# VHH binders against Protein HEAT-INDUCED TAS1 TARGET 1 (HTT1), part 34

Target 1, 277 residues: Protein HEAT-INDUCED TAS1 TARGET 1 (HTT1), of Arabidopsis thaliana (Mouse-ear cress) (q8lfw5)
Amino acid sequence: MESLLECFAITDGKCHPDCLKANNEQEDYDACQSAALVAVSLISSARVIFKIDSKYTEYSPQYLVDNVGKEEVEGEMDQPSCQYTVGNLLSYLVENVWTKKEVRQREMDQQRREFTVKDCFEFAFKKGLPRNGHWAHVGCIFPVPPFACQIPRVPMKGEVIEAANVSEALKLGMQQPAAARLHLFSPEFDLVGEGIYDGPSGNETRYVGLRDVLMVEAEKIKGETVFTVQICYKKKTSFVKVSTRSMILPLNGDDESQVTEPACLLVDFCIPRFSIN
Key: E = the ipSAE of ESMFold2; O = the ipSAE of ESMFold2 at other seeds; V2 = 0.75 times the mean of E and O plus 0.25 times the DockQ between their complexes.

## First folded at step 21 (VHH; framework vhh_7sr4_2)

Design aa4 (from n5 with S53A; at its last look DockQ between E and O 0.67; V2 from the best seeds 0.72)
Fold by ESMFold2, look of step 21:
Structure aa4 (fold): chain B 277 residues (1-277), chain A 122 residues (1-122)
Amino acid sequence: as target 1 above (277 residues)
Amino acid sequence: EVKLVESGGGLVQPGGSLRLSCAASGFTFSDYAMGWYRQTPGKQRDLVADITAGGYTYYGDSVEGRFTISRDNTKNTVYLQMNSLKPEDTAVYYCAKGRGYFSWRPEAFDSWGQGTQVTVSS
């Protein structure tokens, strides 16, 4: 239970250390970074809960940011420059750190690679993940080194399990913390405090977009199911209670749509279900 | 008003079995996770087992395979079947009520019974 207590502490209003570092180095929201941070948190939690890891183990969200969606070229892994050696590390440092290379290309590549928490889970099941510290100290703000494919990774086997509705999401959440995406509206979200976030409420509502969240709790309030999510928004991590009712959401700049689908504020529920090896 | 009443504790020999019961009232039992904690004098309360509103169970490492938590929503009762008891299992066992259907947050349990003593000795 020591590992489980570490998991609870991580989910209670705390950002992953690598998330905090990345947020301090950038000024605005990055969907890929957000998905990677949520994915790592859930992978670490699930592996402790199901006793695959003996204690809470931090995995690298930066590895996900750098590698999800990238195409591999056959044979490149065998080149001398792709080997994880002291010489290749020094060459990388000389070429990219000590020559003051700009990171502009990396940021553009990150903007091109839109991926979800589900994509991160599937990548982790296919490729494994390095522990935090094996990756985050190399290439955090610089180009991905050519030997990156050879950095040791913890192998992971499993599948992504999704939920289509509140009842199914409850069942997932009872097994482990779950990922979801939250429709954010301003100013309603900024004003929710300890109440229930009900989404758009009036004439001054602006749609902010979707945000990746950790669903960590569910309860019944006045006959309705309410989920509690952990969200990092405007560089602050908090717990928010969210309504589960279906509603018409004003997602565009005006309300001239003749047809809109009812939706919940929380969508895209999923968990990583690990196989026993 | 939430009330949790434990029963079934007692003295048992090593290798023996006990079944603890916790009768719950003052809330809609089927909407809440339930749990068992134990405490040895001078130590913090330790999670033994919990069960979500939907029946998913979790066990502490020291009791997994030996203890079974279960619930009967028609009787508003949660149980702890304790088999293969060891002297290390000697403690006061507390029934606990969760905050909702499930919680992965710290302090997931917010209400407690008075406890029942379990003593495992020769």
Scores: ipSAE 0.731, ipTM 0.871, lowest interface PAE 0.6, mean pLDDT 79
Fold by ESMFold2 at other seeds, look of step 21:
Structure aa4 (fold): chain B 277 residues (1-277), chain A 122 residues (1-122)
Amino acid sequence: as target 1 above (277 residues)
Amino acid sequence: EVKLVESGGGLVQPGGSLRLSCAASGFTFSDYAMGWYRQTPGKQRDLVADITAGGYTYYGDSVEGRFTISRDNTKNTVYLQMNSLKPEDTAVYYCAKGRGYFSWRPEAFDSWGQGTQVTVSS
């Protein structure tokens, strides 16, 4: 039998092979895909931890990518072509998946909108999420099919809880895995190995940007609190220990003369808190 | 050296109660999650309950509502109050030390005591 903690292992958010192929044809980092993957992982984990789902249930990150931040066409859901039927699904697949229609790439790009993990949680609380098996293949080929509004979704109720500081983030992490964003510096992040990532150092430091991560562990090492995060970076998923100390971050690249207020490497902590009574 | 010493096991009738204690030493107790696992011969250890450094508790499905985990940081001790005991609760119960304040990763517990036997039989 799998223990409660063994049952709640964090997934790497892998998608259907066709979704992975589409992602590989895009830039190395896509903020919306990153946010969606982190969000569904945290939703799945929290729902098992609080026994809302009886077992770990995968929800569709592609559904979030396709739908967060976009307005629905009014009245579209009631049309026959919008009905979730075997016939409509098969017709969609024949026309758009199995014929390899690539002329719709511009529509796919136009349907993507910048959003955060918090936006994904709020969307899930409003609209619910389909299980990964119901959506993953359909959504990857964009455009969104007319019958997508009828694909079954699991309703979800809750709220987003944010942390203002490391102490509050620690308390969130004790309840469930939490989302955060990590300031990445090259080459330091690529070279951290099993050590503690402590940000920029030396003459060759370059700011890469923010990356969505899952905060899954915290410990005290040599008197300081260290968070462990799961991150997917350059198509590889790993666990990295991250310093929580406040420091001056050179977010403008190599401009060492610029002075900014102290900040932490991990920011924007939040969790999806589901209603459980 | 981390040391975990369980006590409080024994023989009890079905429906009875028992309280386990685990005395901890060799580390800063308040910085670590603690837990109780149990093991029937020939099987892997199962999570019974755990408690984070901050006092948040979690229970296995088969014991929720019947068992209560607690900790006393001034005595470096974690407890398991076991009520409404059933024959299926018969096992060796192990105290476990977590990796840190909390962990949601596989193998969240890295140190173990010798165990204490609990037998529920009429």
Scores: ipSAE 0.755, ipTM 0.884, lowest interface PAE 0.5, mean pLDDT 80
ESMFold2 (binder alone), look of step 21: mean pLDDT 82; pTM 0.833

Design aa5 (from n5 with Y58K G60E; at its last read DockQ between E and O 0.68; V2 from the best seeds 0.74)
Fold by ESMFold2 at other seeds, look of step 22:
Structure aa5 (fold): chain B 277 residues (1-277), chain A 122 residues (1-122)
Amino acid sequence: as target 1 above (277 residues)
Amino acid sequence: EVKLVESGGGLVQPGGSLRLSCAASGFTFSDYAMGWYRQTPGKQRDLVADITSGGYTKYEDSVEGRFTISRDNTKNTVYLQMNSLKPEDTAVYYCAKGRGYFSWRPEAFDSWGQGTQVTVSS
C-alpha cells in the first residue's frame, strides 16, 4: 500500500496535456478550486498553530473539489475496479494522466459543483482529508478514481466559526488566518496597486463577482481598520489592502437587481476551529 | 519615531527566573502586536513569543510552558516572564513591534529595540 501511495505522490501536480490545454482556455476563475485551495491552506495553518500537526502538513484540495457535495454510492467499494491495487492505479493513470485524450465536456459539466470554504470545512470535519501527495490532481482530472474511497484520510474534529462583522472578524484573525469573500469590481481592483481597495468608484465600474480570500493581516490606517487579504486573481497571487467601510454595492448592471442595503467589500468570514480532546 | 527599550536582563543560574520589560513609545501601543526575539552570536534572530493587540499569545516550542508574554496597554509595556531558564536560553533578547493588530505574513515585525543580554550560567 505504501508503494501505491508513493506512486500518487510522484504524479502530484502532473496534468494530462489535453487537460492543461482545456484548463488554460478556461475562464480566469473556478469557484470550486478557489474554495478548496483556501480551505486546505487554512486547515494546514490552523493545525500547526494549535499544535495538532507537529509540522506543516499539506492536505489535498483536489479531494475537496472531487467530493464536496457528492453523495456516496452504496456498494461501489466492493467492485474490483474500486480496489486500491497497482493494476487499478496504473489503469487510472494511463487513461487519465499519461495518455492524450479528448476531455468529455458533458462529463466535466455534469461533475462541476459550487461550494464555499465553509462547505469545505464542514466536509473535512465529517470525512477527514487525505494528504496532498495521496490525492493530487487539482483541476485537471475528471473522473474521480473508482478506488478513491480507500485512499487514507486524516480524521479531523472541529467546527466552523463565523464572524458577522468587522469586529468579530478582527478577533478571529488574531488567532489564525481567516477565510472571507471579496466583492470584486473592475477596473478598480486591477488599478489598486499598493493602495487600499475601496470597491466601486463610478459609472465605468462593473461587478466581477465574489472571490475567496485569506485574511492575514489587520491594521489601523487613518483611524480605520484595514484588512490585508491574499487573493488569486487573473492567475496572479497577491496581497491587497481592503477597506472595511460599509457601502451600497452595485452587484450587476441592472438597477432592479442592485443591493439596496449597505454592505462591506469583505463578507463570509470563517475559520476552522479544531477541537482539542 | 518608534522607540523600544528593553530592560530586565542579567545573569542568572540554571533553573532561575527573569522578567524582561520593553517600554514602547512613538506609536499607539494598543493598536499593535508585540513580540520578543532572541539571538546568539553567529545565528539568526529567532521569534520567542508574540502577543496580538487583543492579547492572543504564541510561543516557540522550546519555551512554551516556561515563558509567558504579556502586555500592559496603560503602561505601553510588553513583558516576557522567563522561568526554568536553561543555558540554551542565553542570548540577546529583542523587543519587536508588529505591523498592525496582527499579521500572518512573512516578516510580521518591522521595528526592534537594541536588546538586553540574558546569560544563564552553566
Scores: ipSAE 0.766, ipTM 0.888, lowest interface PAE 0.5, mean pLDDT 80
Fold by ESMFold2, last read:
Structure aa5 (fold): chain B 277 residues (1-277), chain A 122 residues (1-122)
Amino acid sequence: as target 1 above (277 residues)
Amino acid sequence: EVKLVESGGGLVQPGGSLRLSCAASGFTFSDYAMGWYRQTPGKQRDLVADITSGGYTKYEDSVEGRFTISRDNTKNTVYLQMNSLKPEDTAVYYCAKGRGYFSWRPEAFDSWGQGTQVTVSS
């Protein structure tokens, strides 16, 4: 069990050096990369926890970034350029990975596509996933290889299970780590330290947005359920305790006239539940 | 103050069975995950099995199918039923209390009992 928990720390996202340099020069958060990274971490974790994989196996988040939400083009799998051969692999690597490329245009194209962790799980159950060593690097945007249809994929069978409230989320988290999204407010999140993140608190609160997180722990503190999540924020991965209180969230900053439904800071809980045979 | 008292250890032949019990007090038992660790001399404690506050169980590979963890929230007690015992199962077994309902983080357990010796030998 402790080895499984250490695997979460190892899966922080790693890139080819050229892609890492380009990614580090970006100003903004990449929602698609975030969703894909959380999804593969949870898939790897669940498959080891339920002994579907005999050891922790890394799957490709880049495959998810490249393919979720895209229409399949029938018949193109049979083209010579789509064959998984040494020649086609080398041509792809020379043109797209080993030669320097500007990544900013490709990042802009990928940034405009949006998908969630749930979408990634559904895709994985439908199409399977290649292992990480068989597809392009995490955190980078490269053209989909023409031979992608022939890269071996691990088939995956299961369903996405969602939670509508804290009680249901607690039950999901007892079975396996769960995905969620966290409403981030600045500067409160930056200042939480070892305390409990309680969201917006005052005069200079700014809504940053939603961030994909891994719910990994739950406890009762002073009569209330508190979740601990793993989050990557400002390029740093950390564990944060998050309040589960329902509250009115000022998602539009200065719009004090708008009334919204009470919401929690953590939303969109789900797990990938694999079928076990 | 958290108190965990193990019982049910002893000497047993290979292939035999033993049931460990852990009586818990000083906290709201139903709010916490519980677990069993074991330790042989000169080695680190290893998690053997755990059970969440809601009753979900996990086992180390070497004991799965042979050991069963369970809990009775009305008696504030966690159990470890050990069947088909092997000499390799010889260790001091410790009852452990988690930090909350469940944890997938390192160091998920924060309190231990004094331990009970289990010896599997002819």
Scores: ipSAE 0.754, ipTM 0.882, lowest interface PAE 0.5, mean pLDDT 79
ESMFold2, look of step 21: ipSAE 0.744; ipTM 0.877
ESMFold2 (binder alone), look of step 21: mean pLDDT 82; pTM 0.820
ESMFold2 at other seeds, look of step 21: ipSAE 0.754; ipTM 0.884
ESMFold2, look of step 22: ipSAE 0.726; ipTM 0.863
ESMFold2 (binder alone), look of step 22: mean pLDDT 82; pTM 0.824
ESMFold2, fold request of step 23: ipSAE 0.749, 0.728, 0.750; ipTM 0.878, 0.861, 0.879
ESMFold2 (binder alone), fold request of step 23: mean pLDDT 82, 82, 82; pTM 0.823, 0.822, 0.822
ESMFold2 at other seeds, fold request of step 23: ipSAE 0.739, 0.752, 0.734; ipTM 0.873, 0.878, 0.867
ESMFold2, last read: ipSAE 0.741, 0.751; ipTM 0.869, 0.879
ESMFold2 (binder alone), last read: mean pLDDT 82, 82, 82; pTM 0.823, 0.825, 0.823
ESMFold2 at other seeds, last read: ipSAE 0.744, 0.757, 0.735; ipTM 0.870, 0.883, 0.872

Design aa6 (from n5 with G54E; at its last look DockQ between E and O 0.73; V2 from the best seeds 0.73)
Fold by ESMFold2, look of step 21:
Structure aa6 (fold): chain B 277 residues (1-277), chain A 122 residues (1-122)
Amino acid sequence: as target 1 above (277 residues)
Amino acid sequence: EVKLVESGGGLVQPGGSLRLSCAASGFTFSDYAMGWYRQTPGKQRDLVADITSEGYTYYGDSVEGRFTISRDNTKNTVYLQMNSLKPEDTAVYYCAKGRGYFSWRPEAFDSWGQGTQVTVSS
């Protein structure tokens, strides 16, 4: 089986609606959910492109959200309540879902962990990933069940390859879609439409922060290299063309004197490179 | 004006080989991915192979191992070497120009040649 279109078709709509709610000041933005979604999209894509998976296979972003950055406690996983059985699943559902226990606050605190797409790749290479549906969206609303450690995972081996500059990022993108982070400025990003996003443009600009994106296309426009990224922002997934020119970015509000080094709007390019055995 | 001119098609026996060429003009060839598609009557065009501006390649499953795409930026030409041809490879083969250096998006190619017929018959 093949289809490069299929590699991107399922990333939209997988998150709980509240996770897709965008706030331009990052109050509703969940960096961990964003990183996990980008990571599984790239893992699924790369595994098909390099023929490790025979067809597009969905992996669980929620497993990454629940587990990246946590120490593994393997000895406790053999207890009967930790076994993945129909009985333990039903008991978890009755105790935590149908009785509406106060678990939302605990879940929200767990989801505020900070990790990157690179961290997700490294975790996946160390621990593997379950297929989506085996680790569904239960963790978004409810605490991780004690038997979660017994859910089957697909083993994965590989390394993270990073790009230091636009030229290296182009070469990564020619082999597979790549992860990156985009410096987001308001109102410029909201106004870009079909044009090229070129960052801050005036005294009224406000720095929103970094957002995880999939770099999926590159072209030359008016002599400059322009990347197209897929981004989820304000509940909408879209493709945006982004300038790659080096510029001084006002990351500390409007005090440009505190940011003297040139930077690009897109940073932190990386891909998962799988080993084949 | 983008112009893509295919050549090298023809009639061959099963197991034979052909080399298709596509001469490109009207754009900076080295800035664009190039591809080959094929179409049988009544069906949609199918991707055969593509090649990025820096030479990374991708092949459809039915041709992998038998066909090789290549490019020569000094001649503004993309090639398709077709070996071990089968009757099911019979189609019109089209050269295609990409939107840029590479694209993983749907409809990654925006310009097409007129096609060259390849016929593989017993």
Scores: ipSAE 0.738, ipTM 0.868, lowest interface PAE 0.5, mean pLDDT 79
Fold by ESMFold2 at other seeds, look of step 21:
Structure aa6 (fold): chain B 277 residues (1-277), chain A 122 residues (1-122)
Amino acid sequence: as target 1 above (277 residues)
Amino acid sequence: EVKLVESGGGLVQPGGSLRLSCAASGFTFSDYAMGWYRQTPGKQRDLVADITSEGYTYYGDSVEGRFTISRDNTKNTVYLQMNSLKPEDTAVYYCAKGRGYFSWRPEAFDSWGQGTQVTVSS
């Protein structure tokens, strides 16, 4: 199986020309890709911190994008086309990676549900994750190979731990980096620079939405707890200090959801806590 | 003015033990992570151990199981108990103050003591 793994790794980072064109035309933000990237970063970090992995190991965010939220289909795993063989690998590559083929119609036939970082952790604990080099073809949007069930995965066991408030989130962050979501307002976020992001502050504030972030630092500034998060926004990765004050947030909702009670800019804190065995 | 003063270094035989202490002043000690780093001439500082404000501890692989970091918030002091010392542990050991309660960022420590020499040899 090592030779088949090396064939897969050789195609690492290579995309079908049509997938590369579609990827370059994507929106600035993809919620599923964002959640998957945060999830694998935290899994890799936690596994090194708790010495489950002896060295920092990268896991595949694309495997999460391709598989989270899919229904389990019993009995389909034993089919010959699901066998991890050189022949099935080559057939998949010829049909989906190396030929020029319109991706438009297949994307229209696929219904993609958004998922969260928590969903990614739960999936990883159920199914495991392949190392990033072992799931290399998946950097493009196209069908999952029928032999995907046999691609080597690192099994993982644990549970998702959530924090209900800033105090709980602080204690989670002392053990490992944590996931959270940030309420993002324009132009305030673009103007924060080296300061503390305080959310909406003026008459012309626009709500951008929630963004997945990595909470990586906490400090006390002027008597208040301030979290530092890593965020990828407008294709730029940066560290931003975020206020933990409760406030009324002027949110725009798709179904006119109205939040009239105080809330924090950072919400939905969680970590993956691995079991010992 | 942040001040960190290390003590307890010295010459020790292989297999021996030492306990380093670091007295801290000029900041609210219980609000900050603390750590120990070591440096051999010509090399960059390496993590030995750190401890968060709430007492969560982390160790470098080469010292795991042999060294223990602890803190006493009533004395504003952080300690490093070093057991089963090896010649490879010879270095200058620095006490470090973190930027806050914890940090997983690069450059997580922003203040350092003068260092104390630990030498493990016959």
Scores: ipSAE 0.728, ipTM 0.862, lowest interface PAE 0.6, mean pLDDT 79
ESMFold2 (binder alone), look of step 21: mean pLDDT 82; pTM 0.825

## First folded at step 22 (VHH; framework vhh_7sr4_2)

Design bb1 (from aa5 with S53A; at its last fold request DockQ between E and O 0.68; V2 from the best seeds 0.73)
Fold by ESMFold2, fold request of step 23:
Structure bb1 (fold): chain B 277 residues (1-277), chain A 122 residues (1-122)
Amino acid sequence: as target 1 above (277 residues)
Amino acid sequence: EVKLVESGGGLVQPGGSLRLSCAASGFTFSDYAMGWYRQTPGKQRDLVADITAGGYTKYEDSVEGRFTISRDNTKNTVYLQMNSLKPEDTAVYYCAKGRGYFSWRPEAFDSWGQGTQVTVSS
């Protein structure tokens, strides 16, 4: 029997399979796919940790990408094309896979709303999630099937718990892995290796942006709290130690005219807190 | 140098109780998660219970409700109270030191004691 600590999908040195697939198909960073992948990993982890799932169960990140941020339409379930039947599956395949619809769908997908890991958790608690493999949708290059609303979903109940500071984030991380967002600076992040990522370090620093991460470890090094995060960056999943110091972050490049308040490299800590009924 | 010294093992009848202790030295105890593992001959060590630096606990399914892990940061000691013992609990029990305040990574524990024998039989 695998140990409690070895049941998680968090692995060293390899991207999650769905992240690897998305990276190979798009080549550029997709914030929605990143948020969805982090969210399902944390949901799966929490459900095993709190014994809601008896074994690690993968949920569909693609379902989140396709559905988060969309308003519900009353009566949608009543339409024949919304039903999960063999006929509707075949119609979807003929219309979208065997005909050349990819270019049109790519254009429409550019209009989808941006969402966060927190949005994914809230969506999952409202609507549930299908298991990975139950969502018969081929990546993000095909339109969502009309019958998607009838695919079996695991119901989920809980709330999102956020942390306002490092001390609160430590307490959340002791209970379960947590989501966070990391301010990335080039070249500093590319050069960190096995050291501690301290963010910007000179005039040659460029701000890359925020990236969703999994906070999985915390330790004290030379009197300072250091978090270890799992991040998929440039198609590689790795673990990086991150400083928790407050510092002035040049988020808008060299904007001389604005005073910047001190901030941390890691922000927006949250966890999905499940309840059982 | 990290030192972990287990004690409190012994022979006990099924349904009985034992309390294991682990005295820790060589590191700042309150900054680290601690754990108890057990090993039967010829098998890998299995996690039984762990406790974070902040006191949050987790248990293997087979011992939940019967075993309680606790820590006393004043005495640099972690305990395992084992109740309702079964013959299947017979093993060498090892105290372990974690990597930091907590870890959800594989191999979250990096230091081990020499173990204490627990035998549950007639």
Scores: ipSAE 0.744, ipTM 0.877, lowest interface PAE 0.5, mean pLDDT 79
Fold by ESMFold2 at other seeds, fold request of step 23:
Structure bb1 (fold): chain B 277 residues (1-277), chain A 122 residues (1-122)
Amino acid sequence: as target 1 above (277 residues)
Amino acid sequence: EVKLVESGGGLVQPGGSLRLSCAASGFTFSDYAMGWYRQTPGKQRDLVADITAGGYTKYEDSVEGRFTISRDNTKNTVYLQMNSLKPEDTAVYYCAKGRGYFSWRPEAFDSWGQGTQVTVSS
């Protein structure tokens, strides 16, 4: 199987034109891809920190994108077309890559379900993850091959641990990097520079949405806890210091948003806590 | 002004023990992670052990099980208890102050002391 997997991995480096077209038609932000990338980064980090992996091992974010939120069809793994064989690989390539057939847009759209980093962790603990080179669409094809369920996965055991407040999040971050979601406001986020991002501040503020981030550092500045997060925004990866104060957030992108309970700019803290045996 | 003063180094036989201390001043000690680095002549400093502001510890593989980092926030002091010492543990040991409560980023430590020599020789 390793020879076939190596061929599959090489094919991942040469994307099919239909995959390139679909990728070019994506918006700059893809919530599922974002969650999957953060999840595998944190899984890889935790496994090295707690010495479950002997070296930093990359796991497949594409496997998460393709499979989180989908119910496995009963009996599918036993079908001949689902076996990971050279013949099935070639048949898939002939039918979906080498012959010019219509892109099945509806099937690709159905595979792009909304899920969170927490969902990715729960999935990984239930199903395991393949290493990055072992799971890729053949030639970047979005339709998942029927034999994909036969590709080896690293089993993973553990649980998702969430933090209810800043104090708990601080304690989780001391053990390992943590996931969180950041409320982004424009233009405030674009203007933060080396300072502390403290959210909306004027009449022209616009709510951009939530973004998945990696919480990697915490410090006390002027008596307040400040988290540093790694974020990819507008295709640029950066580190940003974020205020942890509670405030009423104008989530509709104007200052006249309906007042609700106070919230922090960073929410939904969680870590993947692996079982050590 | 951050001040870190190491003590407790010296000459010890293989299999022996040594306890390093680092007295810290010039900052709110309990808000910062602390660590120990060591440097063999002609090489870069390597992290040996660190402890977060909340007391969580981690160690490089070669010292795990033999070294113990600890802190006493009432004395503003971080310690490194070194047991079962080997000749390859011979180095200058530096106390280090982190950037905050914890950091998983590169260059997590931003201040060092002057170092204390540890020599393991028969």
Scores: ipSAE 0.746, ipTM 0.878, lowest interface PAE 0.5, mean pLDDT 80
ESMFold2, look of step 22: ipSAE 0.724; ipTM 0.861
ESMFold2 (binder alone), look of step 22: mean pLDDT 82; pTM 0.828
ESMFold2 at other seeds, look of step 22: ipSAE 0.739; ipTM 0.873
ESMFold2, fold request of step 23: ipSAE 0.703, 0.713; ipTM 0.848, 0.853
ESMFold2 (binder alone), fold request of step 23: mean pLDDT 82, 83, 82; pTM 0.827, 0.834, 0.829
ESMFold2 at other seeds, fold request of step 23: ipSAE 0.731, 0.711; ipTM 0.868, 0.855

